# VH-VL binders against Thrombospondin-4-B (thbs4b): the designs that were tried, part 24

Target 1, 176 residues: Thrombospondin-4-B (thbs4b), of Danio rerio (Zebrafish) (Brachydanio rerio) (q8jgw0r23to198)
Amino acid sequence: ESTVYNLLTSPDCLPDLLHGGLAEQGVTELYILTTFRIQPGTGNTIFSLYNPRDNSKYFEFSVFGKANKAILRYLRRDGRMSAVTFNKLNLADGEKHRLLFHLKGLEVGHPGGFPHSQGALPVPGVELHLDCRLVETLRDLPAVFNGLNNHQAVELKTMQGKAQEGLEELKLAYGD
Key: E = the ipSAE of ESMFold2; O = the ipSAE of OpenDDE; V2 = 0.75 times the mean of E and O plus 0.25 times the DockQ between their complexes.

## First folded at step 18 (VH-VL; framework fv_iscalimab)

Design y5 (from x4 with heavy chain W102Y; at its last look DockQ between E and O 0.64; V2 from the best seeds 0.00; counts 0 for: pae E 2.3 > 2)
Fold by ESMFold2, look of step 18:
Structure y5 (fold): chain C 176 residues (1-176), chain A 121 residues (1-121), chain B 112 residues (1-112)
Amino acid sequence: as target 1 above (176 residues)
Amino acid sequence: QVQLVESGGGVVQPGRSLRLSCAASGFTFSDYAMHWVRQAPGKGLEWVAEIWYDGSKKYHADSVKGRFTISRDNSKITLYLQMNSLRTEDTAVYYCARELEYSYDYYMDVWGQGTLVTVSS
Amino acid sequence: DIVMTQSPLSLTVTPGEPASISCRSSQSLLHDNGYNYLDWYLQKPGQSPQVLISLGSNRASGVPDRFSGSGSGTDFTLKISRVEAEDVGVYYCMQGTQWPYTFGPGTKVDIR
């Protein structure tokens, strides 16, 4: 019953999902899993959902090569960019790291005001797990996952050059 | 607002030692790798050394390796260059520089005014 | 060590006219991550150096769009589409692909 896309081999499904496909399937939560290895000294962008017409970033995760930092950039629903910097997070150490984004409260299929559980309301947000540890909880859901209109083109970019061999996994999953 | 100020330059005889300091302000010093770059009078730029944000890695140009040591004290917000066994060819203005890093891009975005070191008999 | 060279070493231009500076490296500057770590710096008379271009072609913040960089591998070019009086100084390329980092010898640009 679960749906899993390997974005390294089947990236073409992503625009349709973001342009309404998630709503058609009633998706209210989503997982993005990536497994990567980056050598010290020079950073990389692990993945980026971006608008190819103006290069704006809808949802992008990048790792620094020298500093113990990573940065998540995303477009908010109000049209402003947010950046979350993760300090003391040494990911460019030549070792394998696994990152899981758990996106909750997607409104793409549920724009109305009818909660699905008694006494509770949907709580949109993103949980970030690194190497099986919860490292961040965002109360905001990137706008790209609430649906794009026809004028908002989207493409996926990943790690570049010979370093792309260090991107072992990039998957999008939803369902039970 | 972001500022780097070198000090400790002066006139010294060959074979002696000198310690340069670079005081940083207006930014979180411990987030940045730092460099020393020198320029002999009337000559071009020469990269001298780099130290990573936490001091865990240090790199030196071949011309100074074994004689110069870059270091930092993040609690004092200061970069250092210990220069031993000085030679006349070490005569130069010494600049400290901050490295801006943003994922895969990095470059020296802020430079100090420089401090002159003269090595002569 | 990667040896960097520049051509010409000196250039005098008429204000408003274009200028072009070549930089060559003894080894490819292409890093495993797909980027060429070639920077351009300008040192104006009596001043500290300032960055113009990173990664061969990325204009640093606040740098006028008359400056552009191109090239890959071992051959890189800085172009100034219309030279202004404030552009006078020495232009250095620098590789950051491997330690030790190395600068080119500089190109002195002056106006007539």
Scores: ipSAE 0.407, ipTM 0.773, lowest interface PAE 2.3, mean pLDDT 87
Fold by OpenDDE, look of step 18:
Structure y5 (fold): chain C 176 residues (1-176), chain A 121 residues (1-121), chain B 112 residues (1-112)
Amino acid sequence: as target 1 above (176 residues)
Amino acid sequence: QVQLVESGGGVVQPGRSLRLSCAASGFTFSDYAMHWVRQAPGKGLEWVAEIWYDGSKKYHADSVKGRFTISRDNSKITLYLQMNSLRTEDTAVYYCARELEYSYDYYMDVWGQGTLVTVSS
Amino acid sequence: DIVMTQSPLSLTVTPGEPASISCRSSQSLLHDNGYNYLDWYLQKPGQSPQVLISLGSNRASGVPDRFSGSGSGTDFTLKISRVEAEDVGVYYCMQGTQWPYTFGPGTKVDIR
C-alpha cells in the first residue's frame, strides 16, 4: 500500500506530514517526484520548502540554465545549510525532465520524525535520479524530513505565474 | 574582489582584424555566462555577443554576425572577441560583462572598464 | 529583433524631486517562463554601466530603495523617488527575453 500526495493541488498537507504525520505512519523512506520544463537560456526554482516566518530554507531545488547546472540546498541536521551542485545536467533545454528524490533511513528521534522499521537500520541519505538515471547520492538527510518541531512553520513554494505551467508534477510518496 | 579587465583595443584600418581579451579574476569564471557590449563615442550601449559558461552556446548581434566571434578559455580565465572585417562603425569602447544567475533572475552585474577600438583609414 | 525605445531621451531634475523614465519594447518581453526580462542599467559619467533593476522590478544588490522598476509586457518604468546628485548619468533599459539582446537608446538624467 502506497500513499501519494499531489503537492501542486494539496500543498497544505505538508505541515501535518512534516510535523509528525509521517512519523506516526511509520514512514522510513520517502519519495519526491517532480516533472518540469525550463526554457533555454533561463532557470528557475522548481520547488522550495521554507519557513514563512523568516524565509529560511529547508529544502530547495533550483535550475541555472546558462550555467547548465542545478543546485539542491537543504538544512542539515547540525543546523547549517548545505548545497549540492549538479553540473552538466542540461535541464534548461525546453524538454521535459523528471527528478526523483529518494530519501532513505528516516528515523525517529525528533518530534515529528520518521520511525525506523523493525530490523536493520538503513543508512540515511538521498538518492537523486534524473530521467531514470542516478546522478547523485548524498550521505546526509535534510533536517526537514527528520521531523519539524511544532514551532517550525513550513510552506511550499513552486514556480510562479506562467512558470507554474512548466511544473507539471510534484508529488510526495511513501509506502510499498 | 571580482574584476574584469579588457585589453587588445587600438587603432586599426578598415578590413583588418583585431582580437580583444577580457581577463577575469576574483570569481569562478567557468560558472558564468559572459557578454561583450560596446559603445560608440557619444552613443548608447549595444549588445554584441554572449557565451555560455562552457562555450557550448554563443549568440551574436546581427550587426556583427559573420565578422565577430565570441569565445572563452576557462583554463586561462579569459574571454575573447575575435573581430574580422572591421568597419568604421565598429569604432567603440568594448566592455566585457559577467552575467549573474539567481535561478530565474539573470543580469550583468560586473563590467570591465572597457577597451577602445578605433577603426579609421 | 526587439526594438527598445525610451522616453524622455533627456531629463533635468531638481535634487529631491522624483524622476520617471519609460521604456517600451516592440514585442512583449514576457518570457515563456512567466518573467519579464527587462533590465535597467545606469552609466555614470566616465564610468562603466551598472545594473539597477532586473526582471522589471527586482532591485539589484546595493541599489538604493529610491530606485524602483515596474511594468510588464511592452511597457516598463523606472522611477527615482528622490533624485540625488550621484544619480546623474544615462539610464538604459535592456531586454533579455530573446536574442539578440537589445538596449534602449538611453535617457540622460541631469541635475538642475
Scores: ipSAE 0.222, ipTM 0.739, lowest interface PAE 2.0, mean pLDDT 90
ESMFold2 (binder alone), look of step 18: mean pLDDT 95; pTM 0.960

## First folded at step 19 (VH-VL; framework fv_iscalimab)

Design z1 (from y4 with light chain Q98H; at its last look DockQ between E and O 0.58; V2 from the best seeds 0.00; counts 0 for: pae E 2.1 > 2)
Fold by ESMFold2, look of step 19:
Structure z1 (fold): chain C 176 residues (1-176), chain A 121 residues (1-121), chain B 112 residues (1-112)
Amino acid sequence: as target 1 above (176 residues)
Amino acid sequence: QVQLVESGGGVVQPGRSLRLSCAASGFTFSDYAMHWVRQAPGKGLEWVAEIWYDGSKKYHADSVKGRFTISRDNSKITLYLQMNSLRTEDTAVYYCARELEWTYDYYMDVWGQGTLVTVSS
Amino acid sequence: DIVMTQSPLSLTVTPGEPASISCRSSQSLLHDNGYNYLDWYLQKPGQSPQVLISLGSNRASGVPDRFSGSGSGTDFTLKISRVEAEDVGVYYCMQGTHWPYTFGPGTKVDIR
């Protein structure tokens, strides 16, 4: 079985998912898929999971407009921010691009395991695929996907203005 | 210490050519777009030209299009402005400027001291 | 080309008092990505220009909190909450939404 949320139409599902909903459903892996187009010259933030109270970032992917660069920022479990810069990621070129974040090793199970348990959880991490090519592997899972406490408000921000017409998909999926 | 130093200014007659240079130091030159901005004596600022990181795109103000050409040599860490068919209205101090880009934000964060070009008979 | 205007063109301020400079563009500076590319630059006497504000309201590094920018679309304002002697110079707005980039005519700020 699988569950798919369209975050462009239903972003309000995220607080419930990140404040325990993933744990309740026994989710150990999830996918974030986005399809977008950015014209050259001016960059944008494709999406950002952020705390609206202090504007801090939990998990954010942004694209430069002139340089062939992109940056992934995320909050680590130790409370420090991490940034991964992609110096040869040519995304602001007016063409359609697809990003897939494959998040693994979510530590959300109860004692007694998940309904489908066969053993230990996968090693925590994130794989980033751009246009069907693996371009990065993180050996840490951003803290937001291990659950938020009540002080950690969360909202989704996506591409702004008329450029939002170039954001065709933003989905969160898990299950199969 | 990030620094930009212009050179090549001087007094020339109308119709002549001149090449300005801007030597950069203290940063990775090939990571930055670069600009030329000029200021006629006693007047305001006028944007002249922009060149992207690898020289792949160049933009010029309408007042200089077809006469001026921005270029760069990343191996020599130098920005250039080739100025042809100079006119008296091109008389100005010419500044080079570095553009800081951070995702969707960009602006000219470092400027040189300028070099004076005087076009007169 | 986008025409930029500024008001006033000259301003004399008593030290410690606020100052406000208006900038207007002939077309909206709202880029398709949702940001207004309106910068403010200061040129102190005898010096090269230096950036104060980007994106209409974003203070550049090292710029004191007494400088603030606001506005969107075609109307933008730079405010100095308490003018100091070191703030003397010419203030330029510049649009970066459309090529060619264009500056306003400048606002000269003096103290009494």
Scores: ipSAE 0.460, ipTM 0.792, lowest interface PAE 2.1, mean pLDDT 88
Fold by OpenDDE, look of step 19:
Structure z1 (fold): chain C 176 residues (1-176), chain A 121 residues (1-121), chain B 112 residues (1-112)
Amino acid sequence: as target 1 above (176 residues)
Amino acid sequence: QVQLVESGGGVVQPGRSLRLSCAASGFTFSDYAMHWVRQAPGKGLEWVAEIWYDGSKKYHADSVKGRFTISRDNSKITLYLQMNSLRTEDTAVYYCARELEWTYDYYMDVWGQGTLVTVSS
Amino acid sequence: DIVMTQSPLSLTVTPGEPASISCRSSQSLLHDNGYNYLDWYLQKPGQSPQVLISLGSNRASGVPDRFSGSGSGTDFTLKISRVEAEDVGVYYCMQGTHWPYTFGPGTKVDIR
């Protein structure tokens, strides 16, 4: 059975999942689906997982319209920040675009640890799909999806917009 | 270090053409939108033109539209302003500027020293 | 085109005293993305312009905290809490919401 959360309407469900809920449920793969529209000449952060206490970033996807690029910023399990740049994606063209983040190799059974040992787990990674096309494969898993301890607060920030701009969909899914 | 250096300015007669160049260094030029901004002697700043990272979009001020053309050669890491049908009122120091774009925020964070264009008979 | 105005056009301030410059646009600068693309630039004597504030209120990197921007829509304000000698120059607001971008006429700030 698959579980789907609408993070636009239920953003508060996310902290519990990231604070061990996923691990408790034995989730090893996670999907984040987002649909958005950005007009030419601008950009925005589509969504961001962050620590509200100090505004540090866990996981953030941003679009740069004029530069025609996107950047995924995330906290690595080793405590360092990483950034992946996606060039020539044409995400700010006034059209709807759908991104799918497929996160693999989530650690099971370790709800409160950071950083976690990989042990014998499969190689963690993230696949990014844009409008059904695979655009990037990361051989790394953001720390936020590998379990946060109770002292690591997390919140979701989503893009706001009017009229022809906005975040139309943001879903988290896992299961069969 | 990040730097922009304008060149090509000079004295020209009305009706003539001039091409300005802006050489960029210290950053990935092709990742940034670029601008031309000019300043007549003793006057304020006037936005002239903008070009996107790959030249796919260009915008010009009404005062120069049809006469000036912004362009870029990313392989040469150079921004250009082709100025045709120059007028006396085009006399100004011309600045090139880099537009720093971060998420929803963008502004001109790096400016050149400017190059003077004097249009006089 | 969007017409930008500034007030005052000149200002003489005693060092240590605050300064305030108003910028108005003929049309709302609120973009559909929810932000106002209003920048403040300073041009010191004999220098190229430099950014102070973006998005109406975002202080650029390296800009002292005595500079602050506020406002939305058509009315914006730049404030200097304690003017210093190095703050002398001409301050320009610029709208970047609508093409063509347009600058205000500038406000000359001098030290008394």
Scores: ipSAE 0.418, ipTM 0.799, lowest interface PAE 1.1, mean pLDDT 91
ESMFold2 (binder alone), look of step 19: mean pLDDT 94; pTM 0.950

Design z2 (from y4 with light chain G96A Q98H; at its last look DockQ between E and O 0.66; V2 from the best seeds 0.50)
Fold by ESMFold2, look of step 19:
Structure z2 (fold): chain C 176 residues (1-176), chain A 121 residues (1-121), chain B 112 residues (1-112)
Amino acid sequence: as target 1 above (176 residues)
Amino acid sequence: QVQLVESGGGVVQPGRSLRLSCAASGFTFSDYAMHWVRQAPGKGLEWVAEIWYDGSKKYHADSVKGRFTISRDNSKITLYLQMNSLRTEDTAVYYCARELEWTYDYYMDVWGQGTLVTVSS
Amino acid sequence: DIVMTQSPLSLTVTPGEPASISCRSSQSLLHDNGYNYLDWYLQKPGQSPQVLISLGSNRASGVPDRFSGSGSGTDFTLKISRVEAEDVGVYYCMQATHWPYTFGPGTKVDIR
């Protein structure tokens, strides 16, 4: 049994999931799938999970329009921002591309649950697949997926302008 | 220290050719699009040309199209402007500029000090 | 080509007082990606130009918060909330939505 949210039509589920809903359901791994098309010349942000109160970014994937690269920015558990640059990825080429984030090792923070350091949970990390090819393995899990406290608002922002028609899918999935 | 230094300016007669160079240092040159911008004495700024990081795209202002050619050599970390069939109205200080691109935002963030080209009889 | 105009072409400001510069384009600067590529540059006397604002309103790194940009489409404004002596120079708007890029004629700002 699996659960799939279409974030383009139903993004309002996201705050509850990120404020403990994933932990309440025992979710230890998560998939984010996006299908997009970007024309050359000017880049865009494919999606961003951000705090609407101060515009800080929790998890953001963006593509350059002139440089052949992309960047993943995320908030670490220690409160610092991290950036991973993917060089020589031809994404702003006018063609469809599929990006899959496989997030592992989500923390279970229930009072009676096992702390990650004491349990047999998967090692935290992110595997990034582009067009069915593994292009990056990150040993770090963006803090947003381990739960936000009640002072940390979150919203989804996607591609803007006429280019937004190039964002065909943005889905969040978990379960078996 | 990010730095751009133009050279190759001078006094030339109309109809002659001149090549400007812009030496870059302090950054990874091949990651940046580059521009030429000129300023005639006592006048405002005029954009002249752009070249993308890998040289795959080049754009020129209508006033110089067909006469000027922007180019780059990433192995020599140098930007060029080949200026043919020079006219008196091409007299200007020529600046090279680096374009900072961060996803959807781009602008000319670093400029050289300029090199003067004077076209006169 | 897109024609850019600026108003006023010059102004003299008492230090500490505000200033406002208008920029207008002959066509919309709204790019397909939803952003307006309207930049503001300052050329101080004897110096190369330096960027102040990108995308109509984004301050470049190191630019004081007394500078602000606003507007969209064809009409844009640069405001200086309190003019200082170091702000003397010529301010240019430039559109970068469409090639060829084009500058406005400049606005000379001077201090009384």
Scores: ipSAE 0.466, ipTM 0.787, lowest interface PAE 2.0, mean pLDDT 88
Fold by OpenDDE, look of step 19:
Structure z2 (fold): chain C 176 residues (1-176), chain A 121 residues (1-121), chain B 112 residues (1-112)
Amino acid sequence: as target 1 above (176 residues)
Amino acid sequence: QVQLVESGGGVVQPGRSLRLSCAASGFTFSDYAMHWVRQAPGKGLEWVAEIWYDGSKKYHADSVKGRFTISRDNSKITLYLQMNSLRTEDTAVYYCARELEWTYDYYMDVWGQGTLVTVSS
Amino acid sequence: DIVMTQSPLSLTVTPGEPASISCRSSQSLLHDNGYNYLDWYLQKPGQSPQVLISLGSNRASGVPDRFSGSGSGTDFTLKISRVEAEDVGVYYCMQATHWPYTFGPGTKVDIR
């Protein structure tokens, strides 16, 4: 059975999941689905997982309209920040776009702390799909999805917008 | 280091044409929108034109529409301003500027030293 | 086109004293994305312009914290908490919410 959370309406569910909830449930793969619209001439951060205590970033996806690029910034398991640039995605064209983040290789049985050993788990990674097209494969898993310790607070920030701009969907799913 | 250097300015008669260049260095030019901003002697700043990273979008001030054309050659890492049908009121120092775009924020963070265009009979 | 105005057009300030410059737009600068694209630029004597504030209130990198921006919609303010000699120059607001972008007329700031 699959579990789906609407993070727009229930953003507070995320911390518990990231603080070991996923691991406790034996989740090894996670999906983040987002649908948004950005008008030409601007950009925005679609969503961001961050530490509210110091505003440090765990996982952030941003769109740059005039530069026609997107950037995924994330905290690596080794404690360093990483950034992946996606060029020529045409995400700020006034049309709806759907992104699917497929996170693989989540560590099971280790509810807290990082970095963690991979053990016998599959190679961690993230696949990014744009409108049903695979656009990137990262052979790296953001630390935030590999378990946060109790001292690592996390919150979700989502894009705001009016009329023809905005975040229409942000869901987290696992189980199938 | 990030740098923009304008060139091509000079003295021209009304009705003539002039092409300004802005050579960029120290950054990935093709990732940035670029602008031209001008300043008449002793006057304020006036936005002239904008071009997106790949030239797919161009915007011009009404005062120069139909006469000026912003363009770029990313392979040459150069921004251009083709100025036709020049008028005396086009006399100004012309600055090229890089638009830093980050998330929802964008602004002109790097400016050249400017090149003077004087239109006089 | 959006018309930008500034007040005052000139200001003489004693070093260490605060300064305030108003910028107004003929139309709201609030973008549909929820932000006001209003920038403040400083042009020091004999230099190229440099950004101070973006989005009305975001201080650009390297800009001293004595500079602050506020406002929304059609009314914006740049404040300098303690004016220094190096702050002499002309301050321009610029809207970038609507094409064409437009600058204010500038405010000349001098030191007594």
Scores: ipSAE 0.418, ipTM 0.799, lowest interface PAE 1.3, mean pLDDT 91
ESMFold2 (binder alone), look of step 19: mean pLDDT 94; pTM 0.949

Design z3 (from z1 with heavy chain T103V; at its last look DockQ between E and O 0.51; V2 from the best seeds 0.45)
Fold by OpenDDE, look of step 19:
Structure z3 (fold): chain C 176 residues (1-176), chain A 121 residues (1-121), chain B 112 residues (1-112)
Amino acid sequence: as target 1 above (176 residues)
Amino acid sequence: QVQLVESGGGVVQPGRSLRLSCAASGFTFSDYAMHWVRQAPGKGLEWVAEIWYDGSKKYHADSVKGRFTISRDNSKITLYLQMNSLRTEDTAVYYCARELEWVYDYYMDVWGQGTLVTVSS
Amino acid sequence: DIVMTQSPLSLTVTPGEPASISCRSSQSLLHDNGYNYLDWYLQKPGQSPQVLISLGSNRASGVPDRFSGSGSGTDFTLKISRVEAEDVGVYYCMQGTHWPYTFGPGTKVDIR
């Protein structure tokens, strides 16, 4: 059975999942689907997972219109920040685009644990799909999806579009 | 280090043409929009032109439209300004500038030293 | 084209004292995306311009916190809480909301 959360309407469901809920449910793969529209000449952060206490970032995807690139910033399991640049994606062309983040290799059985020095997880990674095309494969898994401890608060910030811009979809799914 | 170096300036007569170059180094040139900004002697700054990362979009000031053309060669990591039908009022130091883009924030964060163009009979 | 104005055009300040420069646009700089694309640049004597503020109020990297920008729509202000000798130069506002982009005439800041 598959579980799907609409994060636009139920953003508060995310913290519990990231604070061990996923692990408790034995989730090893996670999907984040987003649909958005950005006009040429501008950009926006599509969504961001962050610590509301200090505004530190866990996971953020931003689109840059003029540079025709997108950047995924995320906190690594070793505590460092990483940034992955996606070039020539044409995400800011006034058209709807769908991105699918396929997160693999989530650690099971460690609820509430932050893997500060975890290096033993086999083949964790993220695949990014634009519309129907695989555009990037990361051989790394953001720490936020591998469990947050109770002291690591997390919230979701989503793009607020104006005019003909907007975030139309943001879903989290896992299961069969 | 990030650097922009303008060249091609000089003294020319009215009606002539001149091409300015801006050599970029220390960053991925093709990821940035670029600008030309000029400054007449003893005067203020005047925006001249903008070109997007791949040259797909170009914008020019009204004062230079039809005469100046901004372009770039990303393979050569160089920005250009083709100046035709030069006028005395085009006399200025010409700066190239990199536009830093961060999501919705845009500004010229890196400037060259400028190259002087003097148009005189 | 958007016409930018600045006031005053020149300012002499005693070191340690505050300074304030006004910038006005002939049309609102509020973009459809909700931001005002108003930059402040400083050109020190004999140097190339350098950015101070973007989006009206965002201080650029490396810019001292004594610089601050405020405003929206057509009225913007750059403030220097404590002017230092190194702050001497010409300050320009620039609108980047409408093409063609346009600069203000500049405000010359000197030290007494």
Scores: ipSAE 0.359, ipTM 0.780, lowest interface PAE 1.0, mean pLDDT 91
Fold by ESMFold2, look of step 19:
Structure z3 (fold): chain C 176 residues (1-176), chain A 121 residues (1-121), chain B 112 residues (1-112)
Amino acid sequence: as target 1 above (176 residues)
Amino acid sequence: QVQLVESGGGVVQPGRSLRLSCAASGFTFSDYAMHWVRQAPGKGLEWVAEIWYDGSKKYHADSVKGRFTISRDNSKITLYLQMNSLRTEDTAVYYCARELEWVYDYYMDVWGQGTLVTVSS
Amino acid sequence: DIVMTQSPLSLTVTPGEPASISCRSSQSLLHDNGYNYLDWYLQKPGQSPQVLISLGSNRASGVPDRFSGSGSGTDFTLKISRVEAEDVGVYYCMQGTHWPYTFGPGTKVDIR
């Protein structure tokens, strides 16, 4: 069974899903797929999972307009913020691009819990594919996908203004 | 520390040419777009030109288009402004400036001290 | 070209008192990407310009909290909550939404 959410049309599922819904369904890996087009010179944040109460970022991917850069910002499980800069990625070129985030080894909090095991699940991490090519591997999981407590608000923010028309797809999927 | 130093200004007659240089230091020059901004004596600021990090895009204000050309040499870590067919109205202090980019936020965060160009008979 | 105006064109402030500078553009500065590209620069006497505010309200690195920007569309304001002697100079707004980029005429701030 495969589950797919279209986050551009139905983002309502995200708070409950991130507040334990993934763990209740036993999800251990997750896919986030986005398809977008950005004109040269125009930077934007493709999507951001953030806390609306203090504007802090749980998981955010942004594309620079001039410097041929992209940046992934996320909250680590240890409470620190991390930033990964992707140099020499020309994503603001007016062409369609596809990104796939493949999150592996999720250990989401749940009644009864899932043990963190070095031998039971794939090594926790995130693989980033750009246009069908692996461009980055992180051995760290953004904390947001490991479960938020009920005091941690979360919302989805996407590309702003008329530039939003260049965001064709943002999906969250899981299941084998 | 980040620094920009302009040079090449001077006194010239109308119709002559000058080339301004802006030497950069303390940062990776090829990662940044660069600007020229001028200020006539006793007047406000006027944007003149922009060049992107690799030189692929160049933009000029209408008042100088066709006469001035912005350029850069990333291997020499230097920005240039070639000024042809100078007019008395071009008399100004010329500043080079670095553009800081953070996704969608752009601004000129570092400025040189300027070089004076005086166009008079 | 986008015409930028500022008011007042000059003001004299008692040290420690607030100051407010208005900037108005002839067209909306709301870019298609949802941001207003309005910057504020300060030129102190005998110095090069320095950035204070970007995107209408974002303080640049190292700029004191007493500087704040607000506004959207065509109307923007720079406020200095407590003017200090080092704040003397000419304040320029600049729009970056529309080509070509244009500056306002400047507001000269002096202390008594």
Scores: ipSAE 0.508, ipTM 0.801, lowest interface PAE 1.7, mean pLDDT 88
ESMFold2 (binder alone), look of step 19: mean pLDDT 94; pTM 0.952

